# Designs tried in a protein design chat: VH-VL binders against Lysosomal-trafficking regulator (mv). Part 12

Target 1, 99 residues: Lysosomal-trafficking regulator (mv), of Drosophila melanogaster (Fruit fly) (q9w060r2686to2784)
Amino acid sequence: SLNSQILYNFAAKFLPVDGEIEGEIIITDLKLYFLATYRCRYFNVNCDIANITEIWLKRYQHQETAFEILLDTNKSLFFSLQNADDWKIMREVFCDKIV

## First folded at step 4 (VH-VL)

Design b7 (from b1 with heavy chain F55W F101L Y105D E106A Y109I; framework fv_diridavumab)
Fold by ESMFold2-Fast, scan of step 4:
Structure b7 (fold): chain C 99 residues (1-99), chain A 120 residues (1-120), chain B 111 residues (1-111)
Amino acid sequence: as target 1 above (99 residues)
Amino acid sequence: EVQLVESGAEVKKPGSSVKVSCKASGGTFSNYAISWVRQAPGQGPEWMGGIIPIWDTAKYAPKFQGRVTITADDFAGTVYMELSSLRSEDTAMYYCAREDLYSGDAFDIWGKGTTVTVSS
Amino acid sequence: QSVLTQPPSVSAAPGQKVTISCSGSSSNIGNNYVSWYQQLPGTAPKLLIYDNNKRPSGIPDRFSGSKSGTSATLGITGLQTGDEANYYCGTWDTSLSAEYVFGGGTKLTVL
């Protein structure tokens, strides 16, 4: 729940197979959320950090700003951050899961 | 301008499955979510679930979780709703309805409805 | 039972004004946009109001919407015989697994 203390907050894009969704990544001690800027209720990312099995560093549009997150359900999530400083923080937060 | 064209009426036996289609005419579903809403005779509408076709992301109402499946074709031109383990209480009009992803969470265009009758 | 509460019926004479209420909770009307749908006999629902108080193109200004707290209202002025229909409010409910919810409906009779 967002009642937990927020540790990090980044402007981000969620990158499904076709298209991109602007929003915000919020990280607490237990969870990762993605909150889309549009009002549609169909998209919601809310996952326990403990359920993240692997993170793969990726490029998006020729920049080192992207991550692909693999969950224990075999679902993967692809995100791009707005700037290099946020990307470096994300790497540090999840250093034990990066492949 | 854009119309939603639903498949024809179905008569089914209890325990079977039904699959209804919804096609965009005069446009595509590229910037839209498509929901399925049913209405039993003399009752109000009931949301079953919906999909964002371009992202292949579906969401289901808890009442229908496990027996409804909503899918879309690769070109975001047709959406399908399959309801399994049919019972007489599933007799209803089934509508598809469209929501704009970026500007609102209202159903701006509705199909004319598909009648599904479940009887022995 | 429906999640959103509407009166089952309302009636008035041609030229009069009616209001139709829709009551919910913080997880639905209190935190989300409300829409109103008109359903004429034998037809699919038609969007009448979105974003609490906005009209789609082609909807006359005698139809209006408002929202206060956990309740919403649809107003119809200059009532016409062609307005005789069922009216439903609708909104997202975000309490558990988010789902779209409708009111039970109000049958408007023009006497």
Scores: ipSAE 0.069, ipTM 0.679, lowest interface PAE 3.9, mean pLDDT 85

Design b8 (from b1 with heavy chain K59N D100H F101L Y102W Y105D; framework fv_diridavumab)
Fold by ESMFold2-Fast, scan of step 4:
Structure b8 (fold): chain C 99 residues (1-99), chain A 120 residues (1-120), chain B 111 residues (1-111)
Amino acid sequence: as target 1 above (99 residues)
Amino acid sequence: EVQLVESGAEVKKPGSSVKVSCKASGGTFSNYAISWVRQAPGQGPEWMGGIIPIFDTANYAPKFQGRVTITADDFAGTVYMELSSLRSEDTAMYYCAREHLWSGDEFDYWGKGTTVTVSS
Amino acid sequence: QSVLTQPPSVSAAPGQKVTISCSGSSSNIGNNYVSWYQQLPGTAPKLLIYDNNKRPSGIPDRFSGSKSGTSATLGITGLQTGDEANYYCGTWDTSLSAEYVFGGGTKLTVL
């Protein structure tokens, strides 16, 4: 649900083991959401920001625009952003969780 | 090819809960969404909800929201569906079905179904 | 209660052609892809068509699908006795919340 104020939103790709899912990352004061472009009504990822344990910087397509989020459930989410400016904002929001 | 192996038949009393499992055999759920679909005797299929195991995010049909919970154990390769406050009209065959995240196939593989009977 | 409307039954002779319709609204068929499922007695449903008109591997080309506006159709040519089954259309509906909806089903009898 998006009942909290939206602070940021970015075009993004979710990156499972083989392939890509295009969508949008939305960050509120409490939660991070990923809404898939093709399956946004079904493929709706969300997690409490408090449940994010680590964020690891990654490269994707030879660019420094990707990151991996580790949740307290031991699940990992791997995303790429379209540009370095969006990545910089994401890094500022989660600076204390960057490994 | 992966098989979807569902847990055995259940007989429950009204007001109780049931938890049905769906296990991937010969593969994993890494690239799939898993849905639960039930079918009462003589009726058509009814979607209850689904989960994308790698994301741990579930979506439920409004009719079942608040009474159904779908969870995943990626390590064990198993998805669960728990239905609470059972009524006689919950008597049905319960199927798990997969949807591939990449190819766009809708429910391309189904489990054989778990019979749940609710009677007093 | 079914939000997708199908004829309750259709019948045809072996070798003939049959068409099964599925009618919905803009919040489901109108804005989403349609799938078709075959259910033989005592078995789980089996995917016949996805993305309006595509066949999974192993489904013969006798089965075809199409979509126009808020309606979809399943076509079956060269009918065989083994095609006798219930057929369901399915798609996502976004009117209240995201949910998958099935049609009421069509029983195909091969006479």
Scores: ipSAE 0.018, ipTM 0.664, lowest interface PAE 6.4, mean pLDDT 83

Design b9 (from b1 with heavy chain K59Y D100R S103E Y105D E106Y F107M Y109V; framework fv_diridavumab)
Fold by ESMFold2-Fast, scan of step 4:
Structure b9 (fold): chain C 99 residues (1-99), chain A 120 residues (1-120), chain B 111 residues (1-111)
Amino acid sequence: as target 1 above (99 residues)
Amino acid sequence: EVQLVESGAEVKKPGSSVKVSCKASGGTFSNYAISWVRQAPGQGPEWMGGIIPIFDTAYYAPKFQGRVTITADDFAGTVYMELSSLRSEDTAMYYCARERFYEGDYMDVWGKGTTVTVSS
Amino acid sequence: QSVLTQPPSVSAAPGQKVTISCSGSSSNIGNNYVSWYQQLPGTAPKLLIYDNNKRPSGIPDRFSGSKSGTSATLGITGLQTGDEANYYCGTWDTSLSAEYVFGGGTKLTVL
């Protein structure tokens, strides 16, 4: 569990090369987390927001609700958001990092 | 077809550390978690921990927390398990196993095992 | 001590049916998927059943799994001499610290 310094919370899917993992994206002042929820194992993606170099708006299943987050390690993480309102918030929060 | 290739047998002294490797042959770890499971002679398997390489996130069994470190080198396609402060009761076969975590939490491909012997 | 309880041994003749039980609690079997692994002497464990009742490609349908409450069962029909092995159940335990747990194992002898 995270402490109560959550700024934003989005229902999301992590998209590996093959498959989907349901969960949520949680954004605090310093960190971005992805927490998987529908299987018995919990895991998180724990990255400092300062280490995010670029965010690319992407399409998933013909919907403009996806993001690819590029880290300073040159690794990328691909997520799909569940609704359009969350997608708009994500664009506003990360406007300076969106390509 | 993917195989998990483990490093060779090790003989260690009490108090030392051992580092075992697990390399994907014919594939990558992008869609998988890798677990480490040991089996002492005549005993059942016990889970030590695992890693999801794409997230750089490792989880450890409470029994091994503080003594075990699991890391991944995505470029080399290799996962490592390092166990420190070795004791004679750490003598076991050490397996790595692949888990397809987005389709369920099960270990579908196993390495052949690395024998680690701790003797004084 | 094993968190999941299995009988230490079971035996039957060729062609017969056996069941192997695996008992746990709400924090493991009760709330999570169960897998079964077969280990032939001198070999690594092999996945036999996943998600309570599903078979990987190549596993014959005489192997089956089920789960009810906090217990799981592996069923083997039409026993063959090649089935002689140790069988382990496994699942996640999500109580205080998430970890994968195995049963103590059941040795199947085909006499």
Scores: ipSAE 0.017, ipTM 0.669, lowest interface PAE 6.1, mean pLDDT 83

Design c1 (from d6 with heavy chain S31N T33A V54I L55F; framework fv_diridavumab)
Fold by ESMFold2-Fast, scan of step 4:
Structure c1 (fold): chain C 99 residues (1-99), chain A 121 residues (1-121), chain B 111 residues (1-111)
Amino acid sequence: as target 1 above (99 residues)
Amino acid sequence: EVQLVESGAEVKKPGSSVKVSCKASGGTFSNYAISWVRQAPGQGPEWMGGIIPIFGTAKYAPKFQGRVTITADDFAGTVYMELSSLRSEDTAMYYCARDTYYYDTSAFDIWGKGTTVTVSS
Amino acid sequence: QSVLTQPPSVSAAPGQKVTISCSGSSSNIGDNYVSWYQQLPGTAPKLLIYDNYKRPSGIPDRFSGSKSGTSATLGITGLQTGDEANYYCGTWDSSLSVGYVFGGGTKLTVL
């Protein structure tokens, strides 16, 4: 198939059960990707936007810059953004999925 | 069923560069990463680097940083690996391999047949 | 030298079982899932096991994998002459800039 155009990108941290991974979130019309900057494979966590059921706004280290994505498989992905401005854009992009 | 088709064998002189291609047949590279792995005669495989074709973002093994460049023409479904400043130790079979990935998981599930690169004077 | 340590060779008779070990460190096997690859003479490696213990479609259940701490093991039961090959473990290394690492390989000889 044809490749998607990048619509948005943000500096972000992927937050697994233990630790954090620096990188960026890239949003296309079909998918959300997380591209790690340095550590691990440089091959990313990703999900289809159509498979996102809910987005829960979260705090991370006492800042309102985080969110958790719930997939239709009941799997979740937890991210934090660099600043409040990026978080506001993310909130507007996914406003219909925010709980 | 997807196959990876690599370019033909190369014979190069020391100090030159070689560019090997890897093309998806029967499918695409979309949603996958492609890695390059080489294997010198009688030795085990050695990872050189990889790329996510849809974003053009590449990562290189430290040993090859500065000598290797991995690029993608995503619309053509082709990934390239260019190795410069060749020396006799670069004589090897060069494979491209498809990486299926997610956080904590990654496997090279489809491999090209390999391209022989011989560096001789 | 290879980053992951494997015995250079193992041998057994048809119908027997063997295990092949793969030893690493906390930054590679300890932090990441392990894959195993089979390489028959003159061919590209073939994925045999991924995510420590999972088999791709078409791989028979006589091949198994496991991981404990910083070591992984490939098990092969019911050995057949067609199993003669080199076997390599592989995993990502979480250390900055290292990337994917392979074991040195184990030559399996079926007597």
Scores: ipSAE 0.016, ipTM 0.635, lowest interface PAE 6.7, mean pLDDT 83

Design c3 (from c1 with heavy chain Y101D Y103W T105S; framework fv_diridavumab)
Fold by ESMFold2-Fast, scan of step 4:
Structure c3 (fold): chain C 99 residues (1-99), chain A 121 residues (1-121), chain B 111 residues (1-111)
Amino acid sequence: as target 1 above (99 residues)
Amino acid sequence: EVQLVESGAEVKKPGSSVKVSCKASGGTFSNYAISWVRQAPGQGPEWMGGIIPIFGTAKYAPKFQGRVTITADDFAGTVYMELSSLRSEDTAMYYCARDTDYWDSSAFDIWGKGTTVTVSS
Amino acid sequence: QSVLTQPPSVSAAPGQKVTISCSGSSSNIGDNYVSWYQQLPGTAPKLLIYDNYKRPSGIPDRFSGSKSGTSATLGITGLQTGDEANYYCGTWDSSLSVGYVFGGGTKLTVL
């Protein structure tokens, strides 16, 4: 189940083209989930880690805490983490699992 | 006044894919989510997934995860549902339905007439 | 089986009243708003009740809804032959990865 397989979790914002959605990023051995804090079920997103082709560090509100995930479907997901240390941990996890 | 107009009936062979469209007529998708719900003959409705077109955010039911893809062309005011690896058990009526409050309540107030998908060899 | 449990059928005569139950759990009905849908033969489902008890414009007050704990109820009074249909409850399930769930349905026969 998701709860029994959680390796990491991070406070995060999902950043669609216009707006911010507060939530958490949860990483398991096979998947990345974004779970929205509020009750809107449609903002919950997931993808297979194996389908992530690139991860790019981005700036959000003048801080180096945002990142973009590029999927093999050519779709991009933008997130902002609470701090740079969380992004560093996430990057190391993805380098271990993708490479 | 707003209607959801679905694409025409499809007959497909096992193992193929089908893509059904849903277009808003007399209004827009801008403030709504659109869900896909199927109903096999003699059975109740089954939620497959939904999308908020303005955000591009989709959620899928677990039993369809990996086989279903829901996308939106917000410019064209059209939402699509593609189901792959078709089996005879996928023979059903496929509805799109409008969710007027994707923040909290989720009630499907306007439904398309349904698209019949028949899977046979 | 269906995540939400409904009786498979109910029957009553014109002018009478019926109650259709919908039973779930804390993660679905207990945590979320419930909707009810009517489906006449050969048609798409039609929204009868949303937010547990509210009626859309055009739905007569003969139809009512309520929710208590992990159960919801649809009431229909003054039954008419045109009410003969399948009735479904629906709600979100807050459990990770589940999504929107419908009840198994109740066939109302007006005899």
Scores: ipSAE 0.069, ipTM 0.647, lowest interface PAE 3.8, mean pLDDT 83

Design c4 (from c1 with heavy chain G56D D99G T105S A107G I110Y; framework fv_diridavumab)
Fold by ESMFold2-Fast, scan of step 4:
Structure c4 (fold): chain C 99 residues (1-99), chain A 121 residues (1-121), chain B 111 residues (1-111)
Amino acid sequence: as target 1 above (99 residues)
Amino acid sequence: EVQLVESGAEVKKPGSSVKVSCKASGGTFSNYAISWVRQAPGQGPEWMGGIIPIFDTAKYAPKFQGRVTITADDFAGTVYMELSSLRSEDTAMYYCARGTYYYDSSGFDYWGKGTTVTVSS
Amino acid sequence: QSVLTQPPSVSAAPGQKVTISCSGSSSNIGDNYVSWYQQLPGTAPKLLIYDNYKRPSGIPDRFSGSKSGTSATLGITGLQTGDEANYYCGTWDSSLSVGYVFGGGTKLTVL
């Protein structure tokens, strides 16, 4: 249904190798989305939760508020969370995949 | 002010395909669900499917699965509905309609005026 | 057959009140918000009620909605000639692959 179950949403930064994009992470039962408006266009990065192999906790700007998602395609996505509560939720949601 | 503007009436032959467009004006479009609802003469509305453009993922009613394709062209700000293998029973008014919330829809608050599709020989 | 059942017609005089029922199941009305739509001849449906009981801006308080279990009700008080229309309930169905479902419709005649 388009009345999809959004399980979690929170502010985040997507960290590509050449920049920083402010947006929102949305987690459903099947997918993780990162949504933003970037350079006057909407920006969407997503992956199927089933395709996530590992999540590595990282530092961003000297805080432990970042994580890297490793996909079964050998691609990775790097995000920073805005606050400690969202970080705690992320760890609890993906506890079986966090290294 | 939000308005959904649909493409013009179509007359098609059985076995052909039709593609109807819906362009949102006056409001945010990418984050809302856009659904297609048809109504045959003398019948009630029937939901065909919908899409949330920013997710670029569509869902379809079982009756139309395999015959309907709903797509979003974010560059054009337009949602399309293509229905293939047309039959006389597909003669109907086709509406696009916007969901009531961002990323979600408990109902439809804005409707296009409808596009008449007539399937005849 | 329609997944949501409505009476096919109701009639009343100006100034009276009417109620229109909508019956479903646990997977649709039981689990989801109900909306109500008014359709005048030759026009697109117009949202009257969403989230079971809420009115969009511009909808008079003569129109009300409620939900109990697997049934929903649309109430119209102070009936006016301009209320003569078809009325449809609608809701999502949580069953895999079903999507949004509408009721069969109720034609309201103002005598």
Scores: ipSAE 0.006, ipTM 0.613, lowest interface PAE 10.2, mean pLDDT 83

Design c5 (from c1 with heavy chain D99E T100S S106E A107G F108M I110V; framework fv_diridavumab)
Fold by ESMFold2-Fast, scan of step 4:
Structure c5 (fold): chain C 99 residues (1-99), chain A 121 residues (1-121), chain B 111 residues (1-111)
Amino acid sequence: as target 1 above (99 residues)
Amino acid sequence: EVQLVESGAEVKKPGSSVKVSCKASGGTFSNYAISWVRQAPGQGPEWMGGIIPIFGTAKYAPKFQGRVTITADDFAGTVYMELSSLRSEDTAMYYCARESYYYDTEGMDVWGKGTTVTVSS
Amino acid sequence: QSVLTQPPSVSAAPGQKVTISCSGSSSNIGDNYVSWYQQLPGTAPKLLIYDNYKRPSGIPDRFSGSKSGTSATLGITGLQTGDEANYYCGTWDSSLSVGYVFGGGTKLTVL
């Protein structure tokens, strides 16, 4: 079904074990999406918000701009936001949605 | 030096399904996507789809959409390709190959030796 | 059907040079990097060129690649009998539902 609304949109980097992929984090009422800016060949990463078990606030390159999401599948997703203001908003979003 | 090790040859009847595996040896799937490419006798290669094992994100060629399923067991370092509703035209060599999933680095640099799948009645 | 067009065959004598063309469209070659693969009889394809012109470790510099607009070219100088093989171009297609596409292949014969 199509009823999702975009609640938040942040410029971000997806951080695999090596390197970084530039893109956007889009949060709807049900899902978190990462859409690569320069087009990842396999499109985007997404997860249901309900499947997030833990969120770890992290530093990336000595800045408090990163976070790691742990899914119920035991997979983790590691992201860095563009600036500290976006990180502060993201932190508050997670406090509201993850009990 | 990373090798991709594919499962053994298969002989199948029309209408059945086949599941081929591809395992990394001497390395891991980190930072790589794994593609499945088939080649019918006397024909050129044909891309079927691929997966990023660490994310579980797959993409399929339109010709195979609905018949092919690509999955990964990242902990075991193994990728699978299952093709259902087999026809005689699916008789081919099936290869797995790795590539970087970053936009700025492309090319399938390591290939499995191939798995022969024969579909006959 | 192959999306990328290659000549079906090319031939030359040892020591000569050949070029193999690969023609596509704006959504594939025009928008993406091109790779070239060599396939010897009975073997898996081997990457010769990636990112239009780059060589993997172990590929001699007599193999070269280039791209202009919606076409790509593989060049082989100093031909050797061991170069006799099928050659395929390949690239991603930017159309959301297509994926990776290969050329139809070119059989190189060395007399």
Scores: ipSAE 0.018, ipTM 0.643, lowest interface PAE 5.3, mean pLDDT 82

Design c6 (from c1 with heavy chain K59N T100R Y101S Y103F T105E; framework fv_diridavumab)
Fold by ESMFold2-Fast, scan of step 4:
Structure c6 (fold): chain C 99 residues (1-99), chain A 121 residues (1-121), chain B 111 residues (1-111)
Amino acid sequence: as target 1 above (99 residues)
Amino acid sequence: EVQLVESGAEVKKPGSSVKVSCKASGGTFSNYAISWVRQAPGQGPEWMGGIIPIFGTANYAPKFQGRVTITADDFAGTVYMELSSLRSEDTAMYYCARDRSYFDESAFDIWGKGTTVTVSS
Amino acid sequence: QSVLTQPPSVSAAPGQKVTISCSGSSSNIGDNYVSWYQQLPGTAPKLLIYDNYKRPSGIPDRFSGSKSGTSATLGITGLQTGDEANYYCGTWDSSLSVGYVFGGGTKLTVL
């Protein structure tokens, strides 16, 4: 639910094996959401922050703007952020989970 | 081309649960989302929820949230829909359908043949 | 409430033209692409139109779609007896957290 206070909001891309999906990352005190564009509204990702076991910092398109989240279910989510400043904020928010 | 093969008809008692399967035949789910749509006798289709199999994340229509669980088994190439606390009004045909909105068009382009679920005492 | 409204039935003779309307709101048809589905008795729905007006391969050009504001229309020309079916419009609803909505359906009878 987005009835919790939104702490951060970033333009982002979800990176499946092939292609890119444009959207936004929204972080609350309990959850991380990825909301796709209106045409892909059905595609809605969310996970409890407590279920994130590791975050791996990654490079995408030759820039340090990407990260991969590992969930306790052994599923992983790969995202890229628009710029390095947003990426640094993500790094600060999840510093205890970064490998 | 891919076909969606659904499990067989089910007859259930009120209060029980049912789990319907949807298997890709002749292809994979890798680039698509799969939705579950039900249709009660004499009524129109009703969207229940969907999943992106490669991702494992499901989303549900508010009406079914708390009673429906949609999961994927990557190795078996199968998507499941489990509906709990069954009532007589859950008697319907249950379809799985491929949703292209994840990687392509926003439409349900391939449908399973449907699984009849009958809930009666 | 967010359910799309269609006429319950339409009818015409073979060779004639019919239109089937689908009315919604700004959060569904107004914001999103509309699809149309044909359902013959005893079968699963079949995609007939997507992205408001596009036809999948194998769908004849006598089927057409259009959208204006919060309404969409399915047109069928050169009616054939094999067109007797239920027709449903469908679209995403932006007001829902996640949700696809269908119309109530229109029964087409070819007399």
Scores: ipSAE 0.013, ipTM 0.635, lowest interface PAE 7.6, mean pLDDT 82

Design c7 (from c1 with heavy chain T100Y Y101G Y103L T105S A107G F108Y I110Y, light chain D31N N32D; framework fv_diridavumab)
Fold by ESMFold2-Fast, scan of step 4:
Structure c7 (fold): chain C 99 residues (1-99), chain A 121 residues (1-121), chain B 111 residues (1-111)
Amino acid sequence: as target 1 above (99 residues)
Amino acid sequence: EVQLVESGAEVKKPGSSVKVSCKASGGTFSNYAISWVRQAPGQGPEWMGGIIPIFGTAKYAPKFQGRVTITADDFAGTVYMELSSLRSEDTAMYYCARDYGYLDSSGYDYWGKGTTVTVSS
Amino acid sequence: QSVLTQPPSVSAAPGQKVTISCSGSSSNIGNDYVSWYQQLPGTAPKLLIYDNYKRPSGIPDRFSGSKSGTSATLGITGLQTGDEANYYCGTWDSSLSVGYVFGGGTKLTVL
């Protein structure tokens, strides 16, 4: 459930070991959500922003539009943003966590 | 050729816990949802919860919230279901099942053979 | 008690047609695809229909599915003795707290 004010909403792809899952990243003051575009049954991925330890900037399809979120559980989430402008905003929002 | 291989039958006492495993072979493990479904003798199937291993966050049916824990070991290719505070009504066949198409379609297309869990004193 | 309602039993003779209904609400059948499962005695459920009407490889076209509003229907034509089984519908409930739900089941007897 999204009980907090939405601060940002980006078109994004979740990048598992193989394949792509298209959706949206929604950022509130407390949480980051990824919601799959077509099916949300298993794709209610979310994490507390406070639990993000590091964000690593990555490339996807030769563009610098991807990033890896490392959680305090040692789990990693890989995403690619559609627009370069969204990628710039993501860097600004999480500048204190970027490696 | 996808196979889901479940651990062996268990006999447990009331108040204990049980941990059942489901090892996937022959297909892609990390990206498919694996759910646990139980069936008490003479009853219909009951969905307990599921996980996509790469997300690591499980979803549980309300009836089992607080008693069930579903986890995945991606390196081992195995999903686990642990059920605590066992009661006699937890006596059932426990199945793991793979969801066919988690993006645009859905259906549990491959099932383990089931693990019997008997709760008796 | 199941949130998806099926008749507890249906029966017909070999060669006949039967229809099994599954009734839900706007939060489940009204919002998501319906699957149907066949369970022969002593076996795990087997996926018979997915996405309301699609058949997995190996399922004969005697089996069909349809959905209208908050109800779904499984049709079986040309009944055979080997079709005696329990049949379950299943779907996702759109409220995230519920998850996947199965119907109560219908026992098909071929007399």
Scores: ipSAE 0.031, ipTM 0.636, lowest interface PAE 5.2, mean pLDDT 83

